# Ledger of designs, part 14: VH-VL binders against q0aze0

Target 1, 268 residues: q0aze0
Amino acid sequence: MKIILVNNRFKENTEKKAQEIAGQLSALNVEVIIDNGLDEPYAGTVDFIMVLGGDGTMLRAARRYGQRAIPVLGVNMGTVGFLSNIEINELAEYLPLILREEYSLEARMMLEVAVFQQQSLLTRVFCLNELLLRSNSPRMLSFALEISGQKLEPYRGDGLIVSTTTGSTAYSLSAGGPIADPQLDAFIVTPVASHIINKRPLVVSPEREISLHLLEEREAIIGIDGQIKMDFGAENRVLIKRAPHPLLMVNLKAKPFFTSIDRSLQRQ

## First folded at step 2 (VH-VL)

Design be (framework fv_bermekimab)
Fold by ESMFold2-Fast, scan of step 2:
Structure be (fold): chain C 268 residues (1-268), chain A 124 residues (1-124), chain B 107 residues (1-107)
Amino acid sequence: as target 1 above (268 residues)
Amino acid sequence: QVQLVESGGGVVQPGRSLRLSCTASGFTFSSYAVHWVRQAPGKGLEWVAAISGSGGSTYYAESVKGRFTISRDNSKNILFLQMDSLRLEDTAVYYCAKDRYTMIEVDTEAFDIWGQGTLVTFSS
Amino acid sequence: DIQMTQSPSSVSASVGDRVTITCRASQSISSWLAWYQQKPGKAPKLLIYKASSLESGVPSRFSGSGSGSDFTLTISSLQPEDFATYYCQQYDSYPWTFGGGTKVEHK
């Protein structure tokens, strides 16, 4: 068996834990590849991905490996989050189940984001939570939104979020979007501080194609999962579709989504 | 063909301004953070400034903060360093350098590709 | 700022010699250290990243070791093209800082 351990290089404790776990797995005749962000994603075939850290580390793992249809387990390192399934101090208990492949998988949709400059593709990235279009200056944006060729009335405001259902509890929630069951597949389109009265969040089919472009030259950025930022100008457009493969999240322990989010909101 | 090429260096007078450029080719420019590193004649390397792939985050050494401005034009694959209020201590060869790592703005990496350098010096 | 101290500042060596250069950080930087080679009049060239990982295209006679605050670059059998100045650099924390350099020169 071959496992990738994904960790965060900015936390020395996480690096130490990754080395300890790699040693334990190697002793069990498991080949281990450590991905702490310095190298390109491992190009070979692997059987399992173990993410050591918080939600940010899981978002990175999803972007790097989510399209390979490989089981991904989130192991929490002490930072409360929504994307981990077990705690680090529980890993020893669950490791035999992992090695025997005695777990269930939960499919989480991902976004495919393609950014163009005029007619040329600049980049294509995948993400688990959301794409954010926002102003990078005090000036309000004016932009066009199309959903499967249907042109909506222009938007004026600070920006727009196009989110997966998994991302419904991330930035979309902060901008006034609905909480969605992550077992549902849908795009959630949430305006950020819209000047136009009655612009509401939209919940649309994941088979829809969403496109965005600026109607006036402004300093704007496209943000992906809060981790990748790209300048976005009037010569650019972005196309958002359902990614070809969902992220396959490992479920070793029942983690009730609704009670978890309810508890989190009460603490806010 | 991955390369960085600096230009814009020259002889300046103290207190004046100068703008350096660095043209990138052979890689997806907007996916990488890029840096300015300088080297005074006969001295070691000193990091000066960095800019994230998107241009959304900028970083400066304390010695140049408030005087230098780093920027980039991703549509033209060009990195800039606007140097204002130049001092004799800014005399150096200025290199642009590329982070080895891709697409993650919060991660920094060793500098795998460097330009040839452009000299900034002062007249008496 | 993290201070990087290299020693020696210079070393005289002959072709075939084993050369060892050390770099000390003023605080722990885990393994986030790179080594660069610079020949006179040329830009620096990355040799080693993450303390011990050899950059593609760099000869295997170069190796790096260390973690925390003490690091070593070793050239197992010095070649004529290796006479150069070598710099360590930490990339654990902003601002990025370089060592003062070690010049490897002919005996």
Scores: ipSAE 0.000, ipTM 0.400, lowest interface PAE 10.8, mean pLDDT 85

Design be1 (framework fv_bermekimab)
Fold by ESMFold2-Fast, scan of step 2:
Structure be1 (fold): chain C 268 residues (1-268), chain A 122 residues (1-122), chain B 107 residues (1-107)
Amino acid sequence: as target 1 above (268 residues)
Amino acid sequence: QVQLVESGGGVVQPGRSLRLSCTASGFTFSSYAVHWVRQAPGKGLEWVAAISGSGGSTYYAESVKGRFTISRDNSKNILFLQMDSLRLEDTAVYYCAKDLTYYDSSGYFRYWGQGTLVTFSS
Amino acid sequence: DIQMTQSPSSVSASVGDRVTITCRASQSISSWLAWYQQKPGKAPKLLIYKASSLESGVPSRFSGSGSGSDFTLTISSLQPEDFATYYCQQYDSYPWTFGGGTKVEHK
């Protein structure tokens, strides 16, 4: 068995903890690859991915490995998030179940994002939560949204979010989007501070292709999962579609989504 | 082209506060971790603080922990270091430095600013 | 913290000489080590990362080697522009730590 440990080099004691866990797994005849973000993603075949950290580390792991159809377990290192399943102090208890493959998998859709300049592909990335188109200045954007070739009336405002259902509790929620059951597959299209009062969030089939481009030269950015930022101008176009593979998230213990989000909202 | 420009250094008195700034250009600021590294006159390099690209994680050397606060304004491409309870031992040229990886810290630095000097009056 | 011990603190050399600088970590850091060059009044410049990977634009006379706890930076044939101070830095574990520096001076 071969496992990738994904960690955040900047978190205190995370690398030391990753080495401890790697030693424990090696003693059980498990080959361990540590991914701390310095190299390209490990290119070889692996059986399991263990993410040591918070939701941010899971989002990075999903972008790097989510398209390989490999089970991914989120192990929280001190703050409870939506994407982790167990705490680090519980790992020893659950490790035998992991090695015996006694867990269930939850499939979470991902976005495929392709950014073009003129007719040239600049970049292609995958993400778990969302793409954000946002003004990078106080000036309002004017932009075009197409859904499966159907052109909508122009948008005017600060931007737009195209989210997975997993991302419904991230930036889309802050912009007024609905809370979605993450077991559903859908795109959620949420306007950011639209000048046009009747622009509503849209929930559309994940089989749709979504295209965005600016109608005027403006300073704008494309944001991916709140971690990647790219400049976006009038000569750029972005195409968003369902990624070929979902992220396969490991469930070792029940984590009730609806009570967790309800409690989170009550505390705000 | 990548450019980092520090400002805010000067002459201070012990126990006072000073805020340093680093203005970044030529790269997607919010995608990279950025660091403060200092160098006392005639001495070696000392890592001081780091902040993740999103600003969600901050890290400090033990010598400055509890006294210094690193922060960033991604809308303006500016990195800050708020220095409180300053000591004579904080005398140094302060450099901001850009991490090399897009989404996480690699911990080594291709691009550095020119530095800003923090000194003390008697 | 991981302590980085760099030696020698200074070395006197002539143009054309082979110069070797060593760096020792207080515990294993695998290959997570960078080397920097610093000239008087200027910011450091990255030379080598991941112990042995040459930064683009750096002359091939610079090379790095080592793994675990012992590392070396070699300048195969010293040039006039190479008189500078050199620093190693581990980035295996937070907090990041630098060596004390090695000043390469004229003989």
Scores: ipSAE 0.000, ipTM 0.410, lowest interface PAE 13.1, mean pLDDT 85

Design be10 (framework fv_bermekimab)
Fold by ESMFold2-Fast, scan of step 2:
Structure be10 (fold): chain C 268 residues (1-268), chain A 124 residues (1-124), chain B 107 residues (1-107)
Amino acid sequence: as target 1 above (268 residues)
Amino acid sequence: QVQLVESGGGVVQPGRSLRLSCTASGFTFSSYAVHWVRQAPGKGLEWVAAISGSGGSTYYAESVKGRFTISRDNSKNILFLQMDSLRLEDTAVYYCAKLESYYDYLSGTPFDYWGQGTLVTFSS
Amino acid sequence: DIQMTQSPSSVSASVGDRVTITCRASQSISSWLAWYQQKPGKAPKLLIYKASSLESGVPSRFSGSGSGSDFTLTISSLQPEDFATYYCQQYDSYPWTFGGGTKVEHK
């Protein structure tokens, strides 16, 4: 068996724990590759991916490995998150099930984001939560949104979020979007501080293609999962569609999504 | 029922211009991106240019950028390729090809229908 | 640009043979790969899309497999009408690129 351990090198506790876990797995004749974010993603075949950290580390793992159709387990290292399944102190208990492949998988859709400069593809990225288009100055954006060839009336405001259902509890929620069951496949399109009162969040089929471009020159950015930022100008456009493969998340124990989100909202 | 019919190919002199046409039927033309793909005699396939269903987005292969212009007339269901400053290496059969997906934008889908091709060649 | 390397360039085969053609992308293209068949003097015809999905009307002897960077087209039992040139194409990113082609010819 070969496993990738994904951790955050800038948090001393997670790096030390990753080395400890790698030693334990090696003692069980499991080959371990450690991905701390410094190098390119491991290119060889692997059987399982174990993510040690919070939601941010899981989002990075999903961008690097999510399209490979490999089981991915989130192991929480101390901060409560929505993307982890077990706690680090529970790993020893569940490790025999992992090695015997005795677990269920939950498929989570991902976005494919293609950014063009003029007629050339500038970059293509995958993400688990969302794409954010926003102004990088105090000035409001004016931009065009097209959904499957249908041109909507121009948007004016601070920006727009195109989210997966998994991302419905992330930035989209903060901007007034709905909470979605992550078992559903859908795009959630949420305006950010729209000047036009009737611009509502949209929930659309994941078979739709979404296109965005600026109608006037502004300082804007495209944000991916809150971790990647790219400059976006009037010469750019972005095309968003469902990624070819969902992220395959490992379920070793029940995690009650609805009661968890309800509890979180009551505390806010 | 889907048909793509190319025309306009012929014998040209280097440095001259030529306009190719592709007439479409059997689908909602304005809802699909359409491409030009060429094949030199005895060689493989090379993508040349693409246009979105609305005509708002165009893409070109580096070898033809600045010399070729793709356009469409959705009222007549016709796709065009205006070829300027023609070179000997432009000798090929030119195919128009339709993308599979039902969208106005250029998207990541295969070519589900192709025309029969039109030959562009040069006199000696 | 994503470079598509197709091998072999030609295969000599007899009716009933199993034929395997490979296609390698210079970077990961997930499953965004199509296979086309082209007979002399004719336009290409779509056989397989999304790496392994058989186009409607294409015989079941054709199959595709692979993901990421390595892909194969298999003809399980070659028929007389299958002698043709086969091309792979990535449609993951612009510019779209084709493999060099594999000619399946009579032994």
Scores: ipSAE 0.000, ipTM 0.384, lowest interface PAE 17.7, mean pLDDT 85

Design be11 (framework fv_bermekimab)
Fold by ESMFold2-Fast, scan of step 2:
Structure be11 (fold): chain C 268 residues (1-268), chain A 124 residues (1-124), chain B 107 residues (1-107)
Amino acid sequence: as target 1 above (268 residues)
Amino acid sequence: QVQLVESGGGVVQPGRSLRLSCTASGFTFSSYAVHWVRQAPGKGLEWVAAISGSGGSTYYAESVKGRFTISRDNSKNILFLQMDSLRLEDTAVYYCAKDEYSGSYLVGDAFDIWGQGTLVTFSS
Amino acid sequence: DIQMTQSPSSVSASVGDRVTITCRASQSISSWLAWYQQKPGKAPKLLIYKASSLESGVPSRFSGSGSGSDFTLTISSLQPEDFATYYCQQYDSYPWTFGGGTKVEHK
């Protein structure tokens, strides 16, 4: 068995714990590849991905490995989050179940984001939460939104978020989007500080294709999962669609989504 | 070991040109944006220029636009800064710095790795 | 351009002291702020990214907080090796800008 252990290189405690866990797994004849973010994603085949950290580390793992249809387990290291299933102090208890493949999988849709310059593909990335289009200057953006070839009236404002249902509690929520059951598959399209009062959040079939481009020469960025940024100008177009594979999240114990989000909102 | 090493600094006269180099090792160079940041003697840090991992996007501070050109050779893991029409106010230690997050078209993240700097100064 | 105002410009402190440095952005930068440490004659070193995330290998006595436009770097118990100049940097929007620096000096 070969496991990728994804950790956050920027948390010293997580690096130490990753080495400790790698040693424990090696003692059980499990081959371990540590991904701490310094190198390209591991290109070889693996059987399981264990993510040590908070939601941010899980988002990175999902972008790097989510399209491989490999089980991914989130192990919380003490940060508040929605994407982990067990706590680090529970890992020893659950490790035998992991090695015997005694767990269920929950499928979470992902976005495929393709950025073009004219007809040339510049980059193709996947994400679990959302794509954000926003201005990178004091000027508001004017941009066009197309949904499955249907051209909407132009948008004007600070930007737009295209989110998965998993991402409904992330940046989309802060911008006024709805909270969505992560068991549903849908795009949530949420305007950011729109000048047009009738531009409401949209809930759209995940089978739709969404296209964005600028109507004026502006400095803008495309943000992915709040972690990576790409330059976006009037010469660029982005196409967003459902990724070919969902992220397969390991479920070792019940996690009550609605009571968790309700409690989180009361604390804010 | 992830490392950046600058070279090419020296003593110049106003109006002349210099080319700085920064050699990268220990990471996939083409996947990261890299920057030039300068520091005048006894002063703070000033961002100068950036280039995307692919080399397709370049960015410049207003103070250097039209005079400096950033470029990279991904086959040799080298970053360059061509400095033309040098002025006394360009006197500084020049650092190269790497964006923390990877992506060939991403630019603008925290700088996790810095070189040791190379000094550009003017003769009296 | 986003202006980064850092205060104080210098602080005199003794080993064991708690040191707090503040950084204010002229507009909201969310959490896209980094803190760097620079010792005399050396390159800057990343301490904190995303306003509050500790860089790998950085001692836990360093912490960052804040969001929007007001941020702080705290050193909970100053050590001899911490006497240095500290800089904040926003990476929300081009052009990327640094604060003016805070020099932590021996008392």
Scores: ipSAE 0.006, ipTM 0.441, lowest interface PAE 12.1, mean pLDDT 86

Design be2 (framework fv_bermekimab)
Fold by ESMFold2-Fast, scan of step 2:
Structure be2 (fold): chain C 268 residues (1-268), chain A 123 residues (1-123), chain B 107 residues (1-107)
Amino acid sequence: as target 1 above (268 residues)
Amino acid sequence: QVQLVESGGGVVQPGRSLRLSCTASGFTFSSYAVHWVRQAPGKGLEWVAAISGSGGSTYYAESVKGRFTISRDNSKNILFLQMDSLRLEDTAVYYCAKGPYSYGKLFDYFDYWGQGTLVTFSS
Amino acid sequence: DIQMTQSPSSVSASVGDRVTITCRASQSISSWLAWYQQKPGKAPKLLIYKASSLESGVPSRFSGSGSGSDFTLTISSLQPEDFATYYCQQYDSYPWTFGGGTKVEHK
């Protein structure tokens, strides 16, 4: 068996814990690859991915490995999160189940984001939560939104979010989007500070293709999962569609989504 | 004594619709992902669609995406495949197949298969 | 998509022969491969899962081996009931994909 341990090198106790866990797994004849984000993703085959950290570390793991259809387990390091399944202090008791492959999997849709300059593909990335288009200055953006060839009236505002259902509780929620059951596959299109009074969030089929481009030259950026940033100008176009493969998340422990989000929203 | 029994196959005209059913017994139906796999006459096996145990996630082969809809009724232990805009290329025996792992596993080989139901076209 | 290439497409054999069938994945699938037997007019039957694990009730003359991209199904001593078509299937990645099949037929 070969496992990838994904950790965040900027969290001082996470590297030490990753080394400790790697030692424990090696003693059980499990080959361990540690991915702390510094190097390129591991290119070889693996049986399981264990993410040590918060939601941010899971988002990075999903972008690096989510298209490979490998089970991914989120292990929380002490902060409440939506993408972790067990706590770090529970890992020892669940490890035998992991090694015996006694767990269920939940599939979560991902976005495929392709950015073009005129007709040329500049980059293609995958993400679990969302793409954010936003102004990089106090000036409002004027942009075109097209859904499967249907051209909507021009949008004016600070930006737009195209989110997965998993991302419905992230940036989209802060911008006024709905909370969606992550077992549903859908795009949630949420405007950011629209100048048009009646622009509402849209929930559309994941089979739709969404395109965005600026109608005026402005300083704008595209953000992916809040972690990747790209400059976006009037010569650029972005195409968003459902990624070919979902992220396969490991469930070792019941974690009811609706009660968790309800409690989170009551907090301060 | 796991059993999967398909029904609903028949002769159709191109462009029409057909609904296949698969009745399951001998296991906790709502806990397992179930699949449709087809086989054209004299050809090999082709995976068509999958649905998670809860019904919350569905997956389709590119050749049927937008035309076929997989669904399930967990109260009656029945799996469905709604086939719209049928093409001659859809001629096949359609099998219902079960994954081996419970609780929504989508990482499946197929431990049990139904006997299949034939979908063919009148000329 | 992961492409599964199966060879040979057919093999002529006699009872008692050792038969080997190979399956190659276009990318590494670890051990996430199953083998099925299909007799004319019948549904496929699972023989082997996780590349080498024999399904309950399957005779020990069937064995699977391999990992990564190259896999083999072996029938150590062919019996009359083994004349059938055999398929490999990867379940490492959506979409699930099958090999083209190998028909084991009489000499």
Scores: ipSAE 0.000, ipTM 0.390, lowest interface PAE 18.2, mean pLDDT 86

Design be3 (framework fv_bermekimab)
Fold by ESMFold2-Fast, scan of step 2:
Structure be3 (fold): chain C 268 residues (1-268), chain A 123 residues (1-123), chain B 107 residues (1-107)
Amino acid sequence: as target 1 above (268 residues)
Amino acid sequence: QVQLVESGGGVVQPGRSLRLSCTASGFTFSSYAVHWVRQAPGKGLEWVAAISGSGGSTYYAESVKGRFTISRDNSKNILFLQMDSLRLEDTAVYYCAKDRSGYLFPTDAFDIWGQGTLVTFSS
Amino acid sequence: DIQMTQSPSSVSASVGDRVTITCRASQSISSWLAWYQQKPGKAPKLLIYKASSLESGVPSRFSGSGSGSDFTLTISSLQPEDFATYYCQQYDSYPWTFGGGTKVEHK
C-alpha cells in the first residue's frame, strides 16, 4: 500500500506529527509520501490519501489530488471543521480498517475553473468549495454572468460566488447563500453585496457551464477556495463547470451533516 | 538550503534597458510564485512585479506597467525582470522574494529574500 | 490600492524596553498582513505572517495582533539585535503594498 500523507507545514508541530505517523505506517509495511505543500503533487500512483489538519489542508489536497479518484481521509488535528472524518487520537483505532479497505466513500462534486486572457488559457484549476469574484478597489464591479449560453441581466455589486454544495457552508453562507446537502450535486451562485435588489442566490444543475467576465475595466480578483488569488481584468474570462471526477471522501464513522451545521451556526 | 541570488544590476543611462536575474536553489522553484521588490536609497519597500509558479500569470505595479516584463525559466530555476525605458525614479536595490505558500498564485507573505542588486544611473 | 500607514515613523528605545508598532490599512484586509525586519544594508526578514503567526526561527519576544484594518507588532523585551527598521505588508489584494516603515533606534 502506498499512502500520501498531506500536512500543513505552517501549523505548530504538524511536521513532527506527520513524521511520527509516517514512521508508524512504514512499520506496517506502508509506503508513505509526505506532501507538505512545498513540492509538486506526487505524480505516481497511490492507494490512499490521508490529510492531517483542518478544512484548509483538505481543500489543498482536493485541488492537488481530487481528480485522481483516490480515497481521501480527513484527520482532524484539533481544529473543528466539516471536511475531516476522524480525530488524530482515533487514527490508531481506525488504521486496520484503512489498511483492509473497510470503509465507505462519499462523492463530493468539484469545480473545474478555466481562466482565459483573450483566447489564451492562463490556468485550469479544480476546487472543492468555490470561486469568488470580487472587487479589489472601492468601486463596485459590472460583470456578465452566462449560464449555459443564457445571458443574464448584468450584475452590479462587489462580486459573485460560484460554489459547490460542499462550499455552501463557506464563503457562500457568509454572502447569504443557502445551506445545501453536500450529497446533492449543484452549483450555488451567490451575489456579494449586489446593488440590484432582486439579485438572489441561484441553485442550478451541475451540468451547466457558467462564465464570467467584466463589462468595464476594474480592479478585481478571483479567489479559489480562499487559498489562490489572481488578478482579473476586462481582458479575462472564467469558465466554470463540473470537474470530471468527484472527490472521494472516506467515511469511517458517522458525521451527521445537519446536526454539525446546526451546532456550528449556534457558535457563529 | 533555500536561497535566492540576484544579479544583473549596474549603472545605466536613462531610457536604456537592463535585465535582472534571480537564481533559486533548495526548493521546487516551479511550485512558488516569486516577486520583485525594490527599495530606493534611504526609502521604504515597494512591490514591483510577481509571477505565478507556472509563469501563466504576471502582476505589475502601475509605475512599471508597460515598461517592465517579469518572466521565469523553471527548467533552470531562474527568475527575470526585463526593465525597458528606465527612468531616474527606478534607482533602487532590487530584491527577488519567494511567496511563502506553495500555491500556484501569489497568496502569502515573502519568506525568502535575495541579497539584492543595485540599479543606478551614470553621472 | 490599499494604503498601509505605519506609526510611529521612528522610536527611540533601550535594551529591555517593550516596543509597539502600529499599522493601519485603508480598507479591511482580514488577517492578510505580514511584518518584516530590515537591518541596514541587508534584505528584509519575515517575522510574522497572517497577522499573528510567528515565522519559524523568529524569537518569541516578537508578536503580532489585529484583524480588519488595525494591526500591531510588539517586541516584549528589546534585544541589541532588534535595532532595525520594521515594515508591515498587506497581501489581501493585488497590488501588494507596504507600510512606510518604523525605525527602532538607540536612545
Scores: ipSAE 0.000, ipTM 0.414, lowest interface PAE 15.5, mean pLDDT 86

Design be4 (framework fv_bermekimab)
Fold by ESMFold2-Fast, scan of step 2:
Structure be4 (fold): chain C 268 residues (1-268), chain A 122 residues (1-122), chain B 107 residues (1-107)
Amino acid sequence: as target 1 above (268 residues)
Amino acid sequence: QVQLVESGGGVVQPGRSLRLSCTASGFTFSSYAVHWVRQAPGKGLEWVAAISGSGGSTYYAESVKGRFTISRDNSKNILFLQMDSLRLEDTAVYYCAKEGLYYGSESFLDYWGQGTLVTFSS
Amino acid sequence: DIQMTQSPSSVSASVGDRVTITCRASQSISSWLAWYQQKPGKAPKLLIYKASSLESGVPSRFSGSGSGSDFTLTISSLQPEDFATYYCQQYDSYPWTFGGGTKVEHK
């Protein structure tokens, strides 16, 4: 069995814990690859991915490995999160189940984001939560939104979020988007502009293609899962589609989504 | 065009029950959480209770927990506050108020009703 | 419970004055704070949400700032219709709590 341990190198406690877990797994004849986020993703075949950290580390793991149809387990390091399934102090209890492949999987849709300059592809990335288009200056943006070739009236405001259902509780929520059952597949399109009466969040089929481009020269950025930032200008276009494969999340214990989000809203 | 109209207030005896209503119009009622906020004569605002757009989640101030019940009828666009075991400390104008953002991503109150007064006779 | 302390409790001002009202939370509430205006005998009206976002239809002379536990509402040039009581409100966690209010009155 070959397992990737994903951790955050900038957190010394997670690096130490990754080494300890790697030693434990090696003693059980499991081959371990440590991914601290600095190098390119491991290109070889693996059987399982264990993410040590909070939701941010899981988002990185999803971007790197989510399209490979490999089971991914989130192990929380003491921070409350939505994407972790077990706590680090529970890992020893669940290791035998992991090694025997005795767990269920939950599929979470992902976005495929392609950024173009004119007709040239600049980059193609996958993400679990959302793409954010936002102004990088005090001036509002003017931009075009197309959904499966249907051109909407131009948007004017601070930006737009295109989110998965998993991302419905991240930036989309802060901008007025709906809370979505992560078992559903859908794009959620949420404007980032206060006081827009006629611009409501849209919930659209995950089979649709969404295109964005600026209608005038402005300083803007594209943000991916809050972790990747790219300059976005009038010569750029972004195309958003459902990713070919969902992220396969490991369930070792039940985690109630609705009561968790309900408690989280009390704390906002 | 958003309008909230409270009714049901009046003069009551301590220990009795009273049911307040708030009729909503001008927005998709089921998509927004709605709240009850009260204000005692000459005093500041005090949050009382909230109910999610679907009605699935309710929240209460400690001073009213176990005595008041918030509910809604989305088919009629009406918010209710059932007030049991009323005390003199419950004397106030009761406002209903709507959350500002679709599906409650932020919990500020963008529209308020005119209020309905609950008082006690001696 | 999160306690919200407003200062001052009242302020005497003239038309054209800059008025500053402060609100302190007993613990960090990030930016989850709203400001309301209430005139005698009337319901409160939303002015500012998420600490600094101006509600539609509210004059630009109103502004909000702050994050964490310290927040400020500023009226840059007081108008006759601005004499009212102002309340801050945290919506970080239940129970929601309001400040005690600041009455802006004529000198």
Scores: ipSAE 0.000, ipTM 0.377, lowest interface PAE 19.0, mean pLDDT 85

